# Designs tried in a protein design chat: VH-VL binders against Peptidoglycan editing factor PgeF (pgeF). Part 16

Target 1, 264 residues: Peptidoglycan editing factor PgeF (pgeF), of Synechocystis sp. (p74606)
Amino acid sequence: MTMGDDLWGWQNINGSPYLTCALLAPWPHAFFTRAFYPQLPEQLITYLDPQGKAFRVKQVHGDVTLTATEIGQTPLAPDSTHPPADGIISDAPHQGVWVASADCTPVLIGDLIGKRVAAIHAGWRGTKARIVPKTIDKFLALGSELKDLRVALGPAIAGEVYQVDPWVALEVGQSVQAVQKLATEEQQWDHLSTMVNPPVLPDAEPEKYRLDVRRINQLQLLELGFAQEQIAVAPHCTFQMEELFFSYRRTHTKEVQWSGIVSY

## First folded at step 23 (VH-VL)

Design cc1 (from o5 with heavy chain T105S)
Fold by ESMFold2, last read:
Structure cc1 (fold): chain C 264 residues (1-264), chain A 124 residues (1-124), chain B 107 residues (1-107)
Amino acid sequence: as target 1 above (264 residues)
Amino acid sequence: QVQLVESGGGVVQPGRSLRLSCAASGFTFSYYDMHWVRQAPGKGLEWVAIIWYDGDNEYYADSVKGRFTISRDNSKNTLYLQMNGLRAEDTAVYYCARQYEDWSSDEYLPFDYWGQGTLVTVSS
Amino acid sequence: EIVLTQSPDFQSVTPKEKVTITCRASQSIGTSLHWYQQKPDQSPKLLIKWASQSISGVPSRFSGSGSGTDFTLTINSLEAEDAAAYYCHQTHRLPHTFGPGTKVDIK
């Protein structure tokens, strides 16, 4: 989106700010800030839908998305009250699906016709493994149509500051099929660094690059056939905006913010 | 209780091969990145290799690249190190190590559980 | 790759006295530096992560500090059980690297 900032609105509850996206206006949803810590999805859902039930998973930085029904059928992760996964799709009304983040990309999805919603946790490992395209495939298998989906990529660590090793930048970039198909690594690097709004940026430290994980996820969606108008990308950086967000890269502590969306 | 038990060490001649195993129990093995780290007798620690939780990505120290192969079988909760073209400088205790897990992070992380080690001696 | 050096190589210390071990990185690594203890004939044990963060079950006499290129592990009041080798470990860049170790003995 040329004017992605116009899609994003700040809301307030008792002095605590949270973010919403116009593409997801049909559904109660939020990208909450650090101001809501230590509230959990079971409390946070009451701001969105008092009738709603919160669903969450033990995030493992993988590529698995479960339906709300599948959560009840999946063995729990060790020492956890939740099964392992990194995405959730609703399969009934009044289900809130939630992910935690502190730099990784929270992705919220709504189906305008089929009414199901999803939340995805997409860090660079999950992005390399294409968790977002795999979740779209699951929507389609459940009867959704691509044209009816709306996707919001929420606050995350920005490409302008996300320093990574070269092999990370290259391998995540290769998750875009147009990049993977190029004949040489030299061509792949050139494509990733010179396209409009490049997902890979130089870093002043030798043998480092900067990686825009939200941009990679956007490219994956465009490659699947999404129109640009179906995708909103938040400009907010969890690392740079310390007053609003926790960032693992900044503090190496476990605090997170929650993002969620509720089906109707 | 988390347990990592290495096996397969022994005395071998230079140029020969050896396969190490690490049996994991007490945790969900398939959700953790795993490492091999070695320690020559009386010396410090040297990182050898990493394999990701699902087995799809591996990285090696330059000193072993092309000769050693890290692998895993998640159905058997077992980590492996295939060591080919062994040299005297490969003589060490080999440790299996589990990468620390922090649920909000995609960072490289320290190692929170180590096995007891298995000794590999390369001598003529 | 990132080279870590440690000082001193060896230190013999009277019980209840303070031990200071330094680690220096060949380039800035932020706070991506961790410390391990290895007692005689044992495997390493994680003591400190991210330069200064505590590990549950590690005695409070162990602390870490530093950022960038210079890091310090401190044992505030040495106990007999602390006789061990101590290693720093960087996670800023793959490959992982360790310092050469510092051996601490009881005088």
Scores: ipSAE 0.751, ipTM 0.880, lowest interface PAE 1.4, mean pLDDT 93
Fold by ESMFold2, look of step 23:
Structure cc1 (fold): chain C 264 residues (1-264), chain A 124 residues (1-124), chain B 107 residues (1-107)
Amino acid sequence: as target 1 above (264 residues)
Amino acid sequence: QVQLVESGGGVVQPGRSLRLSCAASGFTFSYYDMHWVRQAPGKGLEWVAIIWYDGDNEYYADSVKGRFTISRDNSKNTLYLQMNGLRAEDTAVYYCARQYEDWSSDEYLPFDYWGQGTLVTVSS
Amino acid sequence: EIVLTQSPDFQSVTPKEKVTITCRASQSIGTSLHWYQQKPDQSPKLLIKWASQSISGVPSRFSGSGSGTDFTLTINSLEAEDAAAYYCHQTHRLPHTFGPGTKVDIK
């Protein structure tokens, strides 16, 4: 029986739905839906922790994760009140860390013992650059232990509908070390397309493939030594579930939903 | 105001090399993917190459692959195009172009600012 | 490689009249089509993105429509300064490709 569906719970504030994950139950957290637009993290955090301070970054589809302290020490992006990065780690109690998404994977992380939390924005460029493993390395450098981490990969565009060019599928797939180590490109394609729950799927359009970015991030975490029970992957597709989520692929408009987690 | 200024064009013989520069100002250069696009005299636009914002990835049109190299120096806010093995069909005005930036997605995006162009003429 | 075609090649139009330019893609590209204006001796300027989305600072007389393989740029009331070449541009896949252009002139 599939326990993944039991891990994900719909919650409601005044008729507006948001999603939570059982692996992150120790921390106030949410994967908010489009119903909360245009509210920003500074308002949204009050639903999670009235004492909390919201931290966010100007997302650039890169591989940089900053601590809350480092945010205050990093030069701002132009025309922004936030420094450039795609991930945030808390370093004190009552800090809410937030990312925006509209198809890219929002990743929330909690440390059961070290009490740090993180939010990561992982699109295909950031996934290729291994932002999630780099953030895990940063947890470890700050004193966390891998066994204590819990990771939730939130609503994103599903592999079944995420059409990409072949080079995108291959280069993102090569971010998985088991794939990168294979001797030939033919072997890499075969591995990516035939493994259990394959991250690369065929597309009806010639010279296109479909890419499951959440599955690639999951594979990266498993290679770092995470147990499957430490990782939850949302089955929700932002492209297909238009009543619940904005999707950049669907509309090419700049509306986003926010996901956040609060330390204590 | 966003400005892109190309330089380094001129007349060269076939088989020779030329290096183009594009000086960027009025925006944070290191946050933008950059392109070269060319236009032969009296003709339409042809995409040449892209380089990612951090300089780590480049892609080329088949017509220039192996001969042209796109590069950038983010500390100098400058984009470059090294053109080797020039041919008559490379004669064109060369534009640098800034890719539109939308923080919500990893999609291929259109170009919101273009330089004035620099003319390269390849003649024997 | 995706080939874009445009019609007409050339159009001479009285000021205040409507201009219609079409672009056809060799295969479906969804809404991954954009329009540029290039005035004489100038570089291109982005007019419309994603088939129909407006760009800040572009006059409202410019509009775009279409999806799949057939796209249209419309200038609802031509101004003298709109005399230019107009290009469509696809971003469905690499390499980026452009249409051959449509020249619009004032009668």
Scores: ipSAE 0.719, ipTM 0.876, lowest interface PAE 1.7, mean pLDDT 93
Fold by ESMFold2 at other seeds, fold request of step 24:
Structure cc1 (fold): chain C 264 residues (1-264), chain A 124 residues (1-124), chain B 107 residues (1-107)
Amino acid sequence: as target 1 above (264 residues)
Amino acid sequence: QVQLVESGGGVVQPGRSLRLSCAASGFTFSYYDMHWVRQAPGKGLEWVAIIWYDGDNEYYADSVKGRFTISRDNSKNTLYLQMNGLRAEDTAVYYCARQYEDWSSDEYLPFDYWGQGTLVTVSS
Amino acid sequence: EIVLTQSPDFQSVTPKEKVTITCRASQSIGTSLHWYQQKPDQSPKLLIKWASQSISGVPSRFSGSGSGTDFTLTINSLEAEDAAAYYCHQTHRLPHTFGPGTKVDIK
């Protein structure tokens, strides 16, 4: 069992690379790369669990996480084959839960004791709305214990290149309780830009900042009481690693990669 | 077939209020961020406001902030603009616009469908 | 806010000729620039997104180019139905802003 940067391993299927995380070793899982396009979760799950059933949602950039049962119980809108949500949590064995991304953070979660797994799509809007903490609350409501959870934050656009408007950086930063409690915006900016491994970085363009969405999600998890060794953060940047990942910021096209994890 | 139909425009005196509605059909309204955009007679386009798909977040142009309120009722597939403290410079055709949707990104996006607009005239 | 300017304000063009419309941003906006057509007494219609990306159902005679501060919309062979106002729209930062428009008429 290892912790830190050594947690991330490259795997290969027929010349196509994908990424795994050692914290999630008990569960079949993958952060797939662009090399698997145009395969969908219904095909991709066969690499992870031939008995598995794939579950996915219509991602709407929000803060809702559904169980696999709730997905089946949610009335579908006309012209839609998937219910709206941005996270999925398993509730039976052999369920693969999947999210698509192209810069937004794919988050995979496993419960070592309760056996539940989750996949979350966390862009800056979902991160501002605290989708990851809300999903953790759902694990706890289902009987999980915090100490048993393992969380991997996958490849996403890196803070060092993710240019955003100041109000975006501030509002997402305010989703961290330690920031939100500060009395003034000046104090909030100072905290966000000067803490160790700051989630907000300067940009050369006036009236812009750079935002590390993975770091914000990590801070939210630490505030919930996670130990650092329960959280792995991928160093991989979807924007900068063009050979491996689609990036919406780079191309403004709809192609995505999929990340998934299978329960049992 | 995507349709957006604005209503509620008319002639009002300065300082008074007006409420615009936009009825949406032919798509799943609750999946889309929605905008109001206005066009003064013989002039160009000016963005007014956005509301997120679930109605929980709204942002405004400085010219209308504090006077206008964007809202939505997803159970009625309807977008609203409450316009208070109207001024002569608010005279315009008001368009309801649907934001282009991308699968996996939180970018600012262009508008792929527009209503035909409703005219608001502020005159004494 | 980001100011967009357009040139020319107006042009009258012989059918089948090439039309070029320019948009200039007050600062670099990458490729976060979109184009709309507004025919007389109609609402705007999205023509081009992200400077150069095509929109389904828009005739191939419409194309866009540019990055940074300078952008062009090109109509490679003007048709009578293309008589309209054309607007650029930036999405680099809020507030959303539009250019003042370029009116294209048929000679």
Scores: ipSAE 0.848, ipTM 0.918, lowest interface PAE 1.1, mean pLDDT 93

Design cc1 (from o5 with heavy chain T105S)
Fold by ESMFold2, fold request of step 24:
Structure cc1 (fold): chain C 264 residues (1-264), chain A 124 residues (1-124), chain B 107 residues (1-107)
Amino acid sequence: as target 1 above (264 residues)
Amino acid sequence: QVQLVESGGGVVQPGRSLRLSCAASGFTFSYYDMHWVRQAPGKGLEWVAIIWYDGDNEYYADSVKGRFTISRDNSKNTLYLQMNGLRAEDTAVYYCARQYEDWSSDEYLPFDYWGQGTLVTVSS
Amino acid sequence: EIVLTQSPDFQSVTPKEKVTITCRASQSIGTSLHWYQQKPDQSPKLLIKWASQSISGVPSRFSGSGSGTDFTLTINSLEAEDAAAYYCHQTHRLPHTFGPGTKVDIK
């Protein structure tokens, strides 16, 4: 739907562009661009909440989401000042939760009533492991209600260019329960490639497919019972939009952009 | 300093089994995907298997699929290779290797640290 | 699976001269090609990643280039300790594959 495209707005700080989502308007938030490199969340949060405290993790492409309190209770990764995880949920006001990306999907979540916010790093391995549904389960366990949640899936590598091996496309696709329930792999491939807005696309290279990781995450959320109006999906591609975003697939270098959201 | 030490190699007859171990130190083992790579005497390198950092996913070369099992025990910082139905073609030095880690990436990656290797000889 | 070939199989090179080793892939692999050095009786050591990116602690005389199907490892001024076998490695798709190796000796 064109409604998703209408939700995304470009903002500017001193000539540097960043992206916001209208679905998350109640919370200070940003999907920053490469223009903010090499600033880190500890500096970036001052643009969103000068009184806020930044929380981040050592991302490991897994399925673990920690609360801000749990971050202080979790052993640090080696040679890092942060514990291992791929998602963060706030548990007090004025907490900024942050993830880095360079093709993987940054997911920002706000709870309109419970006031919690989250940031999730979702690459294909984390998506296969269902990090987003697991984070939603954690919101619910903390007292949130699904109807109050708003989710924005930010700039990432687009399905139209994200070439992967067939086993990757299939195994990530099987993280959608409607797909997993089909009796044969042939049926699973058919469903993934022929549904409306298919998450798996053909590739010209033999024995390769293209995978839309944002679409898979969207499908996971819909199967949990989210209404389409609760989910915004950015149309922006980190690979194709070189002037705005770093992309690991494009350069194989470690530079990242940050996305964050602040609780109130 | 990153260190990987393989053990468990030896001489065995065809059809028998061996279990290789790789002891890891100097890094947080549970955050890294790990591989086995083998090298027949005087020959080149052949990839054998990968296991993900959490032990939940593993993939194999066709030449060993169904006979070899890669596993890990993160509480002991140890990688394993169970080799069943050994054949003469499996004769090689077996290396454990750590996958290069770039925390922003889901790409297949090169191997930045290798153990010293352990020799497996399958001979009648 | 992707087959890698290397040329030459063997070369003997005068100290301080340039060494060039080529790797050719059976299909385009972009820049998903890496180089390793293996000295006699030692394990492999990563020299170059992603066709041309340097590795910390590797002497600057080692460099890599290429994309698609054709790749080159260059040692700009050969040192005695560089006598070794050199392997290319592709990560474009599973299974991981390696080239057959190029042995470099001092002439």
Scores: ipSAE 0.792, ipTM 0.901, lowest interface PAE 1.4, mean pLDDT 93
Fold by ESMFold2 at other seeds, last read:
Structure cc1 (fold): chain C 264 residues (1-264), chain A 124 residues (1-124), chain B 107 residues (1-107)
Amino acid sequence: as target 1 above (264 residues)
Amino acid sequence: QVQLVESGGGVVQPGRSLRLSCAASGFTFSYYDMHWVRQAPGKGLEWVAIIWYDGDNEYYADSVKGRFTISRDNSKNTLYLQMNGLRAEDTAVYYCARQYEDWSSDEYLPFDYWGQGTLVTVSS
Amino acid sequence: EIVLTQSPDFQSVTPKEKVTITCRASQSIGTSLHWYQQKPDQSPKLLIKWASQSISGVPSRFSGSGSGTDFTLTINSLEAEDAAAYYCHQTHRLPHTFGPGTKVDIK
């Protein structure tokens, strides 16, 4: 079977489903579902690498990615045992890097040659701030090459249901450099709404739009020079698939699912 | 004990400027988005502006855009509102408010702590 | 801009009785509606988030309900310390908007 036939596969542990991506097959990884709640990365990593150590951060919807070593060097967030950040890059074997989500995009990255892996939490604020491109820059600064990276954008709230204010849609869309460089906001709106697979969709409510944050992150990666086959985008919607995922937009409660990838 | 204390209000003529301060204590200020909210005499509350926890992004109500600047100094635990080109309709009590923090969310959120406010009066 | 109205403007209530305050939005806002208490000479205090969700440290006599355009704050058995102004607040869209307030006094 070719890598393009079906990139996304459902897996099962004792009746509990989780999702994997063929692009990340070289690395133990998972986009876990709500079925694993309330298990934490320290427990979940044993399904992926019984010898692995879990690394996580206190997510703040920002643009900072830390290496596993930098986690130990960064002051802790208030009332937390973890420093503030929204992404983690491994820097040794058997490190599991983890992010929590409940609508925001979990991004998992593997480096085929440099062996580093990353997990990124990309909500619309982090996407506007370009956390994914900034993490790619950090891979490159550590010696990775773009052609060796594989990126999976996991289950998140789908653009077809993610209602936002117009200014949110526009400012997140402007994080795509080709959009930002257009001369007028009218041109920017036109580009965002009329391109193939548009990241901005109309909403039935006046003065609202729908925003596809995964598509924006994909566009950011393509502008960096990624080939389409280096990027997989999950079709799964955390809002619509209630039996599988928690969604903050749906319930306004703090339960999350975890996604992680382990270095070797 | 979370506390927010506004200062810098007073009586000014139209077209003049004022700078409001909000001193924060009892929490790690640099981890919270912060807001200004005002209440004109006999009127309801009006949201004025937000600044993100790191100070890198701010947004304004249309009524103040281009005239007011929200800012913060995380090393001093202080939120600011620079108000330029003041008009009679800017007369209000100005409140500093802390956004409720829900680490799993990108939603607009309610405000869990408010200051007692500082009065700004713009009159000839 | 979403306009919130509150009813009644003022309510004088016998202790231990039920207090009901309503908030109406000018358009549907789902459950993006929150409630605050402000006692005289004190800072506002968040009571209820997302229409009906409790806040740690708030007495259980306070509850919220509603969705869409119509919302209710209920105090199931009024205590003397509950005399205050009560405000609703929507977060469905910017700008944030607030109701005009309901003052609750003890008879």
Scores: ipSAE 0.791, ipTM 0.886, lowest interface PAE 1.3, mean pLDDT 93
Fold by ESMFold2 at other seeds, last read:
Structure cc1 (fold): chain C 264 residues (1-264), chain A 124 residues (1-124), chain B 107 residues (1-107)
Amino acid sequence: as target 1 above (264 residues)
Amino acid sequence: QVQLVESGGGVVQPGRSLRLSCAASGFTFSYYDMHWVRQAPGKGLEWVAIIWYDGDNEYYADSVKGRFTISRDNSKNTLYLQMNGLRAEDTAVYYCARQYEDWSSDEYLPFDYWGQGTLVTVSS
Amino acid sequence: EIVLTQSPDFQSVTPKEKVTITCRASQSIGTSLHWYQQKPDQSPKLLIKWASQSISGVPSRFSGSGSGTDFTLTINSLEAEDAAAYYCHQTHRLPHTFGPGTKVDIK
C-alpha cells in the first residue's frame, strides 16, 4: 500500500458513489461518478454547499481559465448559456467551480491561505497548451503563493489504455520544459519513454503510442516548483471502470461526469 | 442556419499561388475546429488540413505539407487556405468543413457541415 | 496511413429496395468510421458517425454497423432522393482518410 492509495476516498449519497481527495479536505469537493447523471452542477452543488452558487463554462479544450466574476463579464457563445473556457477560479466564498469530463483530466485546486479554489478540464489539447500552469500563474497574479496550493488530478483515461498518434504523444510531451529544451526529437522521445513512471508508453499497434495525460500534468506542476506532497493523482481510469465512469473513447457519446470544489 | 461559402478558386499555371477563403455564418465560428478537404474531378475525397478553433495549431496532409498554409481570422469569421507551388495534382474542388463538436471529447471527429466548394484548376 | 476500400463501386437499385454498402479498413480502427452522402453537384453530408450512431435530421432509413475492419451502411428502403455517392471516413489516426466512394443510382 502507498500513501497515494490513502489520499483517495469513496463517499456515498443514497447509494451513489463519488470520490474525494484528502489534500482537498478543507473544501467541500467531489469527483462525481456516472451514478449522478443527468444531474448538473446547479443540482450537484447542494450536496456540497446548500448556500453555494455553481459556476461552469463552455469547455472548448483550450487553455483559458476565468474567475467567477469574469464568467459574468465574458460574452456567451451563441449556442450556449456559458462563456468559453476550460478552467474556473473562485473569487468569493460559497462559489462552486465545476468541470465536466469523460476521459479528460478534471483538476481541482485549493489555496489553503488565499481561499481560492479552481476546477480545470485538461484533455491532451489543453495539456499541450499548458492550461494547468497558466491557471497556477493566474492564482499567483491574484495573490496566492505556490506553497499554499493543493492539487488533485482526478479520474481520467489511464496512460495504460490511452492510445494516440505519435505526434500527439510528442507534442504533449514537449509541454514539459525539460523535454522541450532537449536538442533533438530522438532525445525527447528517449526522455519521455525511459524516465521513472514514464508518461509515454509503447502500444502494440505500429505507429501508435500510449499517453498518460495525468502524468504530464503532474510533471508540469513539479517543474513549477510544487512539492510531491502538494499533488495527488487519482489511479482511477474512466475507460476501464465502466461501472463508475462515462468514457468518450469507449462509447463516443456525450454523457459526462462532473467534478467540483466549493470555496469558503 | 449554418453556412460555409468558399471562394478564390480559378485557373492557374503550375508553380503559382492561390488563396482560398471560406466565409462562415450561422454559428460561432471561433469555437470550432475547421478543415479543408478536396475532391479531384470525378474522384473521391482527400483531407487537406485542420486548424484549431483559436488558430494556434494546424496540421496537414503529407501531399500539401510545406506548400499549403491553413489559417483563420475569427474577427471576420473566415477560414483561409494559402496554396503555394501549385501542381497539376492539386486540381480539385476545395471544401471547407466544420468539425463535429463534442465538448467532452479530445478525439479526432467527423465533419458535420461542408461548404459548396470552389474549383481550383492547375494547368499550363 | 489507413486505406479504406468500398464495395460495390456502383449499384443501380429499384426504389423501396434495400441498399447495402461495405467499407473495409486496412487495419482495425475500432468504431472510428463515419459515413457521408454526396448528391450530384453537392457537397458531402454526414449521415452516420462512429460506425452506427444516428445524426439528427438524417432519415431513419439510413443505418450503420460494424467494428474493426468491416463496416456497412444500409439504406432500408431506397428513396429517389438517395441517388448519390457514399463515402466512408476514418478518424482512427491522422491523416483523415476516405473510401473511394460507392455510387447509388435509381433503376
Scores: ipSAE 0.798, ipTM 0.904, lowest interface PAE 1.4, mean pLDDT 93

